# VHH binders against o26223: the designs that were tried, part 176

Target 1, 191 residues: o26223
Amino acid sequence: MKLLWTSQHIKVTVHIDGKVSKMDVLEAIKTRRSIRKYQDREVPEELIDKILDAAMCGPSAVDERPWHFIVVRNREMLEKIPEVHPYGAMVKDAPVAIIVCCDSSLEKIPGFWVQDCSIASQNILLAAHSLGLGAVWTGVYPLEDRVEGIRRLFSIPEHVIPFSVIPLGYPAENPGTRDLFDPDRIHLEKW

## First folded at step 9 (VHH)

Design z4 (framework vhh_7nfr_2)
Fold by ESMFold2-Fast, scan of step 9:
Structure z4 (fold): chain B 191 residues (1-191), chain A 124 residues (1-124)
Amino acid sequence: as target 1 above (191 residues)
Amino acid sequence: QVQLQESGGGLVQPGGSLRLSCAASGFTFSRYWMSWVRQAPGEGREWVSSISYSGGYTYYADSVKGRFTIARDNVKNTLYLLMDSLKSDDTAVYYCAKHIYTGFPKTQDAFDIWGQGTQVTVSS
């Protein structure tokens, strides 16, 4: 597993960098799908760094930027996530997961941290997709049992709130593309 | 052959107690979340309780919290539901259910294997 990590890291970085130049923003948004099945392949640290850089580039209310991230690669820890997150079964099969957290001490406007962390979570999904990875947003906040379970599992302090758990890896499924445009949801000038 | 077999149902008076068992075979029981789901006459299926594969995490419907306890024995491949302070509204067929994935289900579409059910009747 450690040997595969080192070799896979170098090879995968070269491949993914080639793919990035061919996907524009609109294509990434329209073709991103929730991916819950992953190849048994390590994700290079450089790709995680790129994803987290993208996550931190989101707009934030009054520039409070309250987000913190936990990167989980430890197999034993990943396997425990389904026990504290009811819909997180796929996390145990992922090579890595990112836990998006809010440091409440950084909050300048009450309640806007939820929007800030939602933006960060979506940026993680889009960045992962643009880099040839698959990911899925599994909700933690505002479900108290999940918040407390994730907090205890990862030793998260009381002033920090776990918001989402996002497993990611190289896709082992292709759910296809969706046509989601609904003009009935667009109102011109007035409701 | 994959199967779930419930037992322990019966007739009890209000305020009484019952212990339901579900014997699992044909799959690796210790790797799956397990649930109890009930169906009262003329009603849809109602999720009652779920337990993680290790037994470390349990979840209950609001209607049974504090009265029911879900437990499992991974050596015996058996799921349990300990029912205390039974009410007439608890009258239903109780089903043992296995989740499709190794994670927690709350909706009936999350289950791939169901037992035959065991009848629980609470009446004086």
Scores: ipSAE 0.000, ipTM 0.103, lowest interface PAE 19.0, mean pLDDT 82

Design z40 (framework vhh_7nfr_2)
Fold by ESMFold2-Fast, scan of step 9:
Structure z40 (fold): chain B 191 residues (1-191), chain A 124 residues (1-124)
Amino acid sequence: as target 1 above (191 residues)
Amino acid sequence: QVQLQESGGGLVQPGGSLRLSCAASGFTFSRYWMSWVRQAPGEGREWVSSISYSGGWTYYADSVKGRFTIARDNVKNTLYLLMDSLKSDDTAVYYCAKHIYDGFPKTQDAFDIWGQGTQVTVSS
């Protein structure tokens, strides 16, 4: 909701909905959108630390927690990502990106690292959103060329697998809302 | 020169309303979370409310939820606190504060710039 005081050339946006007074978990999940346009503004290290803390709080198969993270702020390095990731063009315009990786030496049960790193990636997106930032998940694994390209670009060891590249920053776009609930995808008791 | 200047305080009866304003200058106002913090006589500072850089997200102390509304005008570089259903316990000096980092500031160490404060007195 938006309330405007205009008689004095003053425009004030007031969000009166009680759910907007704090971003609860359901609101964060439902309102998070992929953000690909960023303000020319640096993201403080404290916010990155909070996001990474949230990323590591995800559930992990047999508690293997195989995730490692590379934080990239160097503009030259960010500008090279589109060379090895054709759908990562927006990364060059972001003030920072997080690369989610799996250390295969920490894997206790084969294959579940994909789920672990997916959960870590989603937690990064939700945490960024809750802190007033925008982010987008750009896929790396399982595309061989992207995996090898990112590995070479960031000197990632052979036993470590880059999973996703997540650029983030203060949003310079505001996508509309979506209603994605589909009751036809819910089956009671049996298919 | 970085500065925050509050106004709009005063004496009001219980159940009354006030609108506080905070004029910001010397920094890019539209890029920072802003907060209101109050201090009652003989008590420590109490965080009241925060608003995101865009105004899309707001947070309130439990003591003021449903009664106060925080708002901002990024064109005019001004922060507002709309206070309704005022109680005697709301009597305090109200300070405008800039958060050091974007995010939800709940502690005193989260602010780097403060205004001089504006007095709000709620009495019959």
Scores: ipSAE 0.000, ipTM 0.117, lowest interface PAE 17.9, mean pLDDT 82

Design z41 (framework vhh_7nfr_2)
Fold by ESMFold2-Fast, scan of step 9:
Structure z41 (fold): chain B 191 residues (1-191), chain A 124 residues (1-124)
Amino acid sequence: as target 1 above (191 residues)
Amino acid sequence: QVQLQESGGGLVQPGGSLRLSCAASGFTFSRYWMSWVRQAPGEGREWVSSISYSGGETYYADSVKGRFTIARDNVKNTLYLLMDSLKSDDTAVYYCAKHIYDGFPKTQDAFDIWGQGTQVTVSS
């Protein structure tokens, strides 16, 4: 099978052995897992473009869309991330990482940029999973040491806030699915 | 060598209290989120509590909220769990765990370093 995806900036053709159905939205949400082990394989730029397109499609408070993205492929830079981000050790082994940032000059309602960047980060994780990649969200904001470390490492201006670092690549691990449904957290009509 | 060593477990009566300690060595303790995870007889591992690297953020499982308090001493490289109003359902081996990432830990996959565990038995 041969699947073709196009956008105004990218055109990707994917060859698939045998008969494969597309992953539906609920399947993607329920089967996405944090992936921290990656194959020694490059991720095509076309797939990164598709992921970033999906990231920018999220809802945003008063349509402020304050997100900016840094795509890091340079191995020397990836190897420096653990020096300023204690939980970024796996980034050394990833072929690429995306840093999700907020340009505070685009913020219209105080504090809602956090929701905006969270949505963008989740869309990156889901889009990566749907394209056969693995990724993990490593937190930066609101931890001041990580925010300042990442800002210095990537020359991020003071009016821009680094929110998350998301390494991604072809998975070298396959964690099982989880049953996370908890009816005790659902309240009908009142608490 | 990276190590986590728990202590403070034991036999206690229902309604009693215990203080668990976890001594960390071989890594920069003050830079990592730390958690307590327990495993009851015949059950899988259950996340109990997490604390941010600075101690400014703490999170608790609903089953222990209001009864347990997680704390850390970054000068002594020690993690604590203060356990009040203990119930028979709290009987488990309690493990100290270092996070791989700073996300909220609801999975065993969130941890890269584990201690040996300390047994807590709540029985009359």
Scores: ipSAE 0.000, ipTM 0.104, lowest interface PAE 19.5, mean pLDDT 82

Design z42 (framework vhh_7nfr_2)
Fold by ESMFold2-Fast, scan of step 9:
Structure z42 (fold): chain B 191 residues (1-191), chain A 124 residues (1-124)
Amino acid sequence: as target 1 above (191 residues)
Amino acid sequence: QVQLQESGGGLVQPGGSLRLSCAASGFTFSRYWMSWVRQAPGEGREWVSSISYSGGDTYYADSVKGRFTIARDNVKNTLYLLMDSLKSDDTAVYYCAKHIYDGFPKTQDAFDIWGQGTQVTVSS
């Protein structure tokens, strides 16, 4: 039996005066924080699908879209990630993680896959936040020991490069706000 | 400095309507799930409704579904509960509550800040 699921991930909220509000893109960007503590709650498959759809909508050099994704829910495998990624300790406590990979056979312009996979990784973080989840980007590339460790752990072929590991879950922490706007970093017309 | 202040309670006839407000201060309101929890005379606390930080997701207890609407204004740092078709069983002190962390809890142990409460009395 198959349940009908709505593709609408964000519901509209009705205000007292009858006005409707939905999540503002700028608000989502400004309020997203790295989340490293997760509730003991399963993340539905449908939400992961929405996140990956958003990841694949990112721009890429010459539309090469070199991304491949590994979705890891197996507890034993999640618990092994910190052994090959020293700063990935939080991954073992997450209900799910996404490994962002580059298939070098899809690369059309040398070197731009790093930017492509960075865009996909950020879209995962932002999409997760918009769906009420928390996530954090843990870096793999360009650290050779981490690349090799993740490759071995997940049987990743030689022509595929693991780029980032992103644990996700319902947040169990609320970090404070950040005000990062620095006008001294903005130059008009010339440096 | 972290505070939640409810208002809008009062005496109303059965079938009437009330709008509760909760003014939040001392924390970044837009980062937290918010809930309404009520306590009827002589009874324990009952979760009524929750709203996500963006307002995109809302949840309701079966007892109020279809009659109550939860809403928020992140610019004004205010949470609302719109109550229609009020029944005598809705008589309670209504509390605004801030969730400890992002995400939807249905249990009282998931809240770190509570308001002082506002009394709603439904009687003829």
Scores: ipSAE 0.000, ipTM 0.101, lowest interface PAE 20.0, mean pLDDT 82

Design z43 (framework vhh_7nfr_2)
Fold by ESMFold2-Fast, scan of step 9:
Structure z43 (fold): chain B 191 residues (1-191), chain A 124 residues (1-124)
Amino acid sequence: as target 1 above (191 residues)
Amino acid sequence: QVQLQESGGGLVQPGGSLRLSCAASGFTFSRYWMSWVRQAPGEGREWVSSISYSGGYDYYADSVKGRFTIARDNVKNTLYLLMDSLKSDDTAVYYCAKHIYDGFPKTQDAFDIWGQGTQVTVSS
């Protein structure tokens, strides 16, 4: 044959501790809370990589996967976010934030990018929680002033739409429990 | 002052039962995951069991699964460990531990507050 593969063709996922956390998915979903207070402690780059890997694993309409991510660690930039996002005050105190964006040029079905970026945002929150971090989703789209403010602040092109800003870090608060199950919202067979 | 105080340890014969208690004070007990961790003579710490802040989820080490039950009372700020079918290998000091956050860790780096421990001895 004399045909040889001399380059690596296998994908290896590296985990920080050499092991994958075996958290029950239902437990992660039910115990995740919005965290707005963070320890003065850096988040390792490897954990951000794991979170973004999880974000990109979400289902997407006709597999369009229009999401792009900006990772912000620069304190001066984090401190400017509250100037363009009135309810993003906690971002200035976070060690890092992820901006979830939609590249409209990748959109295959009009309007479904909102669902796609919502799925990516939720996956970021769940992945952060499973790794011992806290995060909160702060809304950008569809509020025009926030969209354009974030766009200008981070030099985002016109064909890209900033969707959410998600600050994250090691939690410095633990919110109380919430029982949100409401059987009155479940209808069997018909409304 | 944040404190965890264990009680209920003692001497018991193989096959016997014990109930450990941990009284929590100085923090909002109902907001934190709680764990039991044990340390046998000459051994390192071994995670035994954890319970979520709501009590809706509990987890056990393979060595104790089916024999031990973790429970909590958020009104009384008390954590329990119900120990059945005790074996000589269960002999250890049992510690109550508060998790730093609401994740499910099995490492001691995930705990910020520990009790003083209570001795369990399983002997003839």
Scores: ipSAE 0.000, ipTM 0.107, lowest interface PAE 18.3, mean pLDDT 82

Design z44 (framework vhh_7nfr_2)
Fold by ESMFold2-Fast, scan of step 9:
Structure z44 (fold): chain B 191 residues (1-191), chain A 124 residues (1-124)
Amino acid sequence: as target 1 above (191 residues)
Amino acid sequence: QVQLQESGGGLVQPGGSLRLSCAASGFTFSRYWMSWVRQAPGEGREWVSSITYSGGYTYYADSVKGRFTIARDNVKNTLYLLMDSLKSDDTAVYYCAKHIYDGFPKTQDAFDIWGQGTQVTVSS
């Protein structure tokens, strides 16, 4: 406005050990924001595949990797998600959503699948951001009504637990960045 | 006494080089991204360059990429801008600015602390 900012002339290029990337890992982590408004643009299947590859690279308890993913592009199905997920209203406006699920038959240590699926969900958010997409994590588990609603809507078997719904698309909002570093939450050697 | 103090400006001929410094005090310098912003006579402010808190990554406006280098010394709490192959269009007051949040500055509101500026004049 008052400034002659030259953002149109800016090339964002990151050098690390002679390799060049559009966004480094630390920048991706610190600049990722929850995005709930999306452009009316299709997300290429190639980008979804890259995101899911990244999701599966997360660590898991005793390497149990219990995650399964449902990719939802059907608009009628996306429009039904808010009916069973009260905080998922934005999902109906997204071009695609990923449902992160746990196959309980793959679980080796009771209860750790929640942490495993949380890690996979975060990797989806970071990978989407690094590829120029926006996404938001919406919780399903441990709310029984949401779990059952999502299960019925997507024909999920009884031994599989829907964990989160992550709508994603090209962002149509820019919430800005946040400085969340709080040194008072870091304790050295003892509380 | 939170403060940013620029130095190193001056008169230089086209094709010359100049090194700007910015001394930071009153805050934990190593925890923040820093930027250089310039303002030419009669113009608005133009973003020039940014550096991450560790100095591991740097970003440049297309107009200066390949000619300018931004760097920081977190032990000395000092930000630098090394300016090579200076052109008359680089004539401006150069400001050191502290980011409020990590990430590319889209507007001047991305900064909460500004230095007083140092004049760079490129002329024959």
Scores: ipSAE 0.000, ipTM 0.135, lowest interface PAE 14.6, mean pLDDT 84

Design z45 (framework vhh_7nfr_2)
Fold by ESMFold2-Fast, scan of step 9:
Formats: structure tokens, C-alpha cells, sequence
Structure z45 (fold): chain B 191 residues (1-191), chain A 124 residues (1-124)
């Protein structure tokens, strides 16, 4: 009566229900990958503006929108980020990086700024991907040493908290997409 | 009365095609993952394919991937298995199975309702 699962690697293939002839929102979400290798090619200011516009369009708790952004293009400054962020080595090779910050003076509900800045960070990753760029989220908050290191490096005020550093550029690597759908994590009507 | 009834099996030559059907009754069909499971002569049961309650996602065993297609019609409460490029190794009794849980089976013992089975024989 019992199934035999013991000797096979079962490959999971998800068939997308609907029309996916262009990189629409669902395609962008599913095909975005962390990119850590960049071409020696500058990113136009107009693309950065589009990415930042998308970052600010996220929902925010009680509409507090506490995010601020630092755009770093200066090679000397990009090269200093790995000194204060141990896993930020790839940043020195990127043509540009965006630092997502929270202005705590704009916070209306304690703690929800973390979700707000996470949403902004994810929108940056998706927008970059949709524009043909690659990016990666490198964590800053809640690691105290990284928070203070980034604050000092970029002269960030005491009431502002650096949340993430996102290097971006034209991709110099092409990792395959992942099939991450796990239906065992979906419960209908009850746990 | 909760019931699953398979049909569409038969004798087919290698390289041929068959379409299996499973009529479901007595439960809210559109709420459950459904699977096809087969049992070859002298072997235990082997999972073949599963389909989400909405029909939007499908999973296949490596042995049938690219050759078989699972589908469902939630209006007719019917599950299908379209079998192409059949091989002698596909000879088995094919069972329609309802998942116990609302999700994908996590273990070998994840089905609560089974059909009677339909015989598929691939022979020249």
C-alpha cells in the first residue's frame, strides 16, 4: 500500500499558468538572481532614477515611508565598503551601489521600518532585474558593527539607520533560474 | 460516498499514446491535490505525477517527465493523465489518488482515497 520513493531524484517542474511572452512582474520575480559580477560598464543615471522611483512605491506601515537612499558611484568610496562590511567584497567591483537607510524621525509605528526598508530593498532588486541589470542585497541591519561602519563611512546622521547595501551593474555572470515552489508550505482553510 | 474511478487503460504498442481519466465524487475535488501512482508487475507503488488543486502547478517523476501530462477539470471533477511515447517500462496498474492534506504529500503514506486502478500494457 505504501509508495516507493527511495531510489529516484524527483525533479519538480512548475508550469506557469497564463501568458508569459515578456518579462512581466511574475517573470521578473521568478527569474531574478543575486548577481555579484559586473561588467566594466557605467549604469546611466536615468536607470538609477527608475530604480529609486520603484523603491519608493512600496507599501509602508501607516504610510510612514521612512526610507532614504545614498547613491554611491565614487570608486574610492565603493572600495572602502568591504573594510566595514566583511561580505561586501563584490561592491568594490560594481559601477554603483545604493544604500537603503531609515530615517527614524519618520517612524510612526515602532519596528515597522524594518519591513518598510525590506520592501524598498526588494523593489530595487526587481526593478534592476527588469531593466537588464544585476544586483545583490548585502545585509547591514541588524549587525551593529556594520551599521556603525557604514554610518561612519558615509557620514550618516545618528537618527538614520543604514539598512542594506545593494551593488548593481550590467551582469557579468548568468546563473540559471531556480524552481523554488514548495506546495507543502501552503495550507488551505487550516494549518 | 467518497470515490475515485479510473478509465482509459488498455493495450498499446511502444511509442503509442493513452489518455487516462479519473472521475471523482463525494468530496470537494477543487480543494485537493490529486496524483497518479502506478504499480508495475512485481513491484511496489511508484508516484508518477501530481497536480495542484487549481491546476496551475504540476510535478512529474523523472521517469515520465516530458512524456506524460497531468491535467484536471474542476467543473467535471475529473483528473487526466495524457501518456505519450509509451515504453514497455510504463506497463503498470495506474491509480488515481487523493491527498490526505491540502498540500503536496510529504511522505509515502500521504493519500487517503484511492481508485480501483486501470491496467496499462505496453507490448509489441
Amino acid sequence: as target 1 above (191 residues)
Amino acid sequence: QVQLQESGGGLVQPGGSLRLSCAASGFTFSRYWMSWVRQAPGEGREWVSSIRYSGGYTYYADSVKGRFTIARDNVKNTLYLLMDSLKSDDTAVYYCAKHIYDGFPKTQDAFDIWGQGTQVTVSS
Scores: ipSAE 0.000, ipTM 0.106, lowest interface PAE 20.5, mean pLDDT 83

Design z46 (framework vhh_7nfr_2)
Fold by ESMFold2-Fast, scan of step 9:
Structure z46 (fold): chain B 191 residues (1-191), chain A 124 residues (1-124)
Amino acid sequence: as target 1 above (191 residues)
Amino acid sequence: QVQLQESGGGLVQPGGSLRLSCAASGFTFSRYWMSWVRQAPGEGREWVSSISYSGGYTRYADSVKGRFTIARDNVKNTLYLLMDSLKSDDTAVYYCAKHIYDGFPKTQDAFDIWGQGTQVTVSS
């Protein structure tokens, strides 16, 4: 049994099989990029389960946790998404997509379900990245035609609102790291 | 089974008034925000007004503020649009629409049920 250390960063670990790695949270946030090109490689169900577990761990206004998720692997269904989502062309090429939904019957404070589902969507992106996958958030809500198109396509009931469609896969592109820190947007004590 | 049925449209002179009604059936009307949306000939849909499930909150497009009033009667399951000081630019088919979300949505939130529409023509 041998352990492999692949960097000087104390949070990075590679197991003997080379299949599992862990990254620092700050590193994951800084290095996550939108990925729109995917390898022709299946994403194991176990990884999807881990991603959805992370999605449900987000903070929620008054702990309402209104999120529900649809996991789509069916090629015919993935190929129909671009028909109802103009910027969702990449979804047909992904091995799997997650649709983030709000169950309005679970909402306790009006309007905050948007923030709740945004948090769940971001957790999906970060969890996917930490597991070696690539993903992109494609917007559904508040664009009425997209909401209705996705609702009809996936038989979503009236009290549930489709919020985002997130295709996932092993990345077939590497856009590199971004430096987005802007000190002009930080104000001390007052505006 | 879920239906929205508009009525009250017609021909009116500029500066005139109309009252549109929308009868709702097949769902619990009092739990949902409702909206009016219009479509002029050859143009896209334009959101006009929204009202909360209780009637306590209303929102209006800038083009109709001060001229139109949205109202509802939850006992009769009916949505209203009271249109005053009508202009030729108000000529359109008017649709009532049910919001997906049954809480406090924003004025431009998505809709899941639409009526058939009622024609409003403002002309001399």
Scores: ipSAE 0.000, ipTM 0.072, lowest interface PAE 22.4, mean pLDDT 82

Design z47 (framework vhh_7nfr_2)
Fold by ESMFold2-Fast, scan of step 9:
Structure z47 (fold): chain B 191 residues (1-191), chain A 124 residues (1-124)
Amino acid sequence: as target 1 above (191 residues)
Amino acid sequence: QVQLQESGGGLVQPGGSLRLSCAASGFTFSRYWMSWVRQAPGEGREWVSSISYSGGYTWYADSVKGRFTIARDNVKNTLYLLMDSLKSDDTAVYYCAKHIYDGFPKTQDAFDIWGQGTQVTVSS
């Protein structure tokens, strides 16, 4: 027998510009910048899917993988984020935001979820950049007012900790790149 | 007029197969997550499966994983549920539901439009 129906990607989206650009890993790391201005243009869910796949590929302490993600596209909800996050004003102008969360019930070693969620957040930023999108990490944890504000806004249960809010979109700014290499921070054999 | 119309329900024997369809009209079908929700006699509503607006993501209740397949055709504005290896416990009214928001809803509060339902009865 042959199954003719699929439970996976049914339609392949064809972009108007017809172009897909890829960069190597080192280029992506060195050229990624925080982007806070976005085009009024929808981000296809297939790109969000690729970004979240990359987020879940990060290393995690004793393979806890405690991260959960909330994808927010609802304009009314995005407009409420600045009310509980004072440095999140740009989120209301983004077409989508990802909230990185930790399920504390999955934590085996105290505190390592912070590193796990940091890795997931950075992978989101790098993956977005590699796909032609712009994003910025807005911090939530460890600021208690932001943690509880985001928790209440998105009905996040008490055992789950919101870690970061990452707005994403097609960039409407180009800040250029930075040269940050500092050999004085490298010590050979001993401090 | 915003509406969802289910079809394809009926009586089947255990181990049989059915294909449910849901025709959507009055909204931009290709921009919304869609779900199938069922209600067995004397029980509350149970979420069965969801599909993202592009079809890139599908989610299934543990009770139907490996037996049911959700699919959509955004050109025809139609949602499908292919049900294989049907069991007596699958007997229910099956509803097509439109999500209010993007994402994965596991509760009825996440839906703003419901179809009228189609009866599936699995019995010898």
Scores: ipSAE 0.000, ipTM 0.126, lowest interface PAE 16.2, mean pLDDT 82

Design z48 (framework vhh_7nfr_2)
Fold by ESMFold2-Fast, scan of step 9:
Structure z48 (fold): chain B 191 residues (1-191), chain A 124 residues (1-124)
Amino acid sequence: as target 1 above (191 residues)
Amino acid sequence: QVQLQESGGGLVQPGGSLRLSCAASGFTFSRYWMSWVRQAPGEGREWVSSISYSGGYTEYADSVKGRFTIARDNVKNTLYLLMDSLKSDDTAVYYCAKHIYDGFPKTQDAFDIWGQGTQVTVSS
């Protein structure tokens, strides 16, 4: 049996017959970390397409699916994001970023688009990780200065709300694992 | 402080029986899935059996299915492994392990704390 590292986060075992095993869903959830340092490598468009497909598979309130996505690869535009987003400094070093937006004209139930776009953002993070990429969620909504800054920078219409900016790329850091399970937060039958 | 302590190992003849115990302290035992994992001389760790936090669900490796029974006592904070029809292949150090989450343990990486182990030797 041969072992092949296809990314810094997964290990692929290749058999004589060409079969491959990869990260399962629970492993992806448990080992995903926020990645803020990226290799100087382009992310293939095919992988971005897979990530966005996964983002759109999330549940939404009354199936409203209000999400729209802006894919940013332009270096000048990536370098301008930190000017309007103080915690977005790492974006300038990423090969690509995805801006998750809500089209308010698709909203069927007031306020639930925040949950919808949060679900889409998390799916982007998990999908990126499962494909050997690293990503981090940088918050935009509900901070009005960031919403307005991102809107102006990317010519986003008034009826569309920028929700998050997610830079991603091949990881140039490998954070350790975290033990986050807290049984004191689990209540059986009643509080 | 968080601790798992195994006991009940020893030397037995093929076809014999042993009952292993694991005393848990320093965490809410009744909230976690627990497992037994063994390591034979010169080999890697092998998952043996798991039990849900309530005891309502149990899983076994094919190599021990029908011979071993996993059980727990949430009042006494104790995990058990009842081993029947022991074979020479069962010779190993047996470890008690706590899961991070509920779910079937597919790998040894599913555990966050381990006991010190108890030696089981099956000799003809």
Scores: ipSAE 0.000, ipTM 0.098, lowest interface PAE 20.2, mean pLDDT 83

Design z49 (framework vhh_7nfr_2)
Fold by ESMFold2-Fast, scan of step 9:
Formats: sequence, C-alpha cells, structure tokens
Structure z49 (fold): chain B 191 residues (1-191), chain A 124 residues (1-124)
Amino acid sequence: as target 1 above (191 residues)
Amino acid sequence: QVQLQESGGGLVQPGGSLRLSCAASGFTFSRYWMSWVRQAPGEGREWVSRISYSGGYTYYADSVKGRFTIARDNVKNTLYLLMDSLKSDDTAVYYCAKHIYDGFPKTQDAFDIWGQGTQVTVSS
C-alpha cells in the first residue's frame, strides 16, 4: 500500500497560531495520549492502511515478524468486546478496532513474540496519533480469560495468540501533555 | 527430577469409561499448558486435548470432542483425562505432555517433556 500514497511524511494537521504544521517524531512520541472518547465519525480505509504499514515496520527478534492484524468495523462485533474484556468498554464507542495477534508458528526465538507484538502495538498508537486519530492499547495477553475470550469472539486459530485490542477514532477528548522524565531512572556507567 | 508419570490405562469394552492421571514433578506445574497425546499401533502421535495453566480453557480434537474431558489439579500437580463412550478407535498409548512455553504454548504441538505413556485398549 506504500506506493499508493502521495507522501511518506509523518504528519498530522495541527493548528498553531492559526497555522497548519506537521508533527515530527519526537513531538508524536511526547504528545501521544491514550484516547478513550471518539467522535461519531468513520476512519478512512487509507488511514488504517497507513497505520498497519507502520505496525509492520517495527523491529522483531531475528526478523520473525510474527504479527497478524484483525480490523474490526462491524458494530455488533465491537459491542461484544467489553463482554470478554472488562477494561475495553470504550471499544464499543470506537468506529474501528485493530486486534494485534501473534502467529506462534512464525516464532523463531521463544518468548520474544511478546516484545515483537508490543512494538507493533506501540507503532499503531504512534501512527494513529501522527494522522490525527486517537487510540488506546487495551491489554489482552497475558490474561488468560481475555486471550481466550477474544479468540472465540473472532474465530482466531489455536496457534494464534491475541495480544492487544486497539480501538481508534477521531478524538473527542484532549487530555493534554505529560511530563514523565525521571533522571533517577538513568544510571551512568554502572547501576 | 523433571518428570511426568501417567496411570489409569487398561482394557475396557466399547462404551466404557476410563480416567487417566498424570503426576507432574520438578517444575512449576501451574504455569504450563498441558496436553494429552495418543499413539495407536503403527501410527504417528495424535494430539487429543490441551488445558490452559489455570484450567479455565480446554481444547479437544474433533474425534474426542463431547466424549473426553481434560482437567487439572494445580494443588496436587496432576493432569486428568476423563474418557467416556470409548470406541475401538480410541485404542492407543496415551502420553502426558508439557508445553515448552510457560503461560501459553509456543505452537500447539511444541512439547519439551513427555511421560512414558499408559496403554488404553478398547475391545470386546
């Protein structure tokens, strides 16, 4: 899908002093917030394609790239997610959700798929934010009830592990920025 | 040290029932998915059933679904297979098997520890 896009720039339309500006990578990382309130407005397929392209560009252990994605737009299916995910109530209000999955048969190094799928999930959040969307990572793995609930709901094969559910939409809230820098967590040369 | 020991096999008539047990030792049993795998004479190993580390989720091969029940007791470190409505086709050596990855299986058939097996014979 990369070749169909007119620009590969990371951008979101930001209104600053009456001007439109693009978001750079550091700004995207620092200003991304979990968004749980969405406008009643459809997300274009082109934006979902860009987000999934970004998800697949993450590094993975020994290039195993074990990720698979389910894109859910069906309202009845979105409304069922909170039944199997107690902290996923906001998913029913989102126009779309992405389920990040691991195909365990693609795993080359035991256990590293968790890190691979974490990277893919974070890339989805950053890409969504850079495109003017809001998203939130709702945890599935390693909680057994959620993993098997999501598996049954979306007919996911036994060798595939649902990792996260990420609802996305145009944001209907603005929680602002956070100052999270803690120099006590930085050690020079030694612990 | 790390061992799986099966028991409960035997000779039964078609339509009969058996309860297999597998005693686990030498590892944290409650952290691993467990499976039952069987091997009929002259055939390869066939996966029968698996159970999640908590016991909350169970999966069955189509051939045994509705007839077999897999269960575990994490206090006793014991895996069970309750077999009802046994058929001649269920005749096999039944193995207890531990999945490699703690928490969830790496692949559905990936096992690192096997028991010695217990013979189940269904005949009249």
Scores: ipSAE 0.000, ipTM 0.327, lowest interface PAE 11.5, mean pLDDT 85

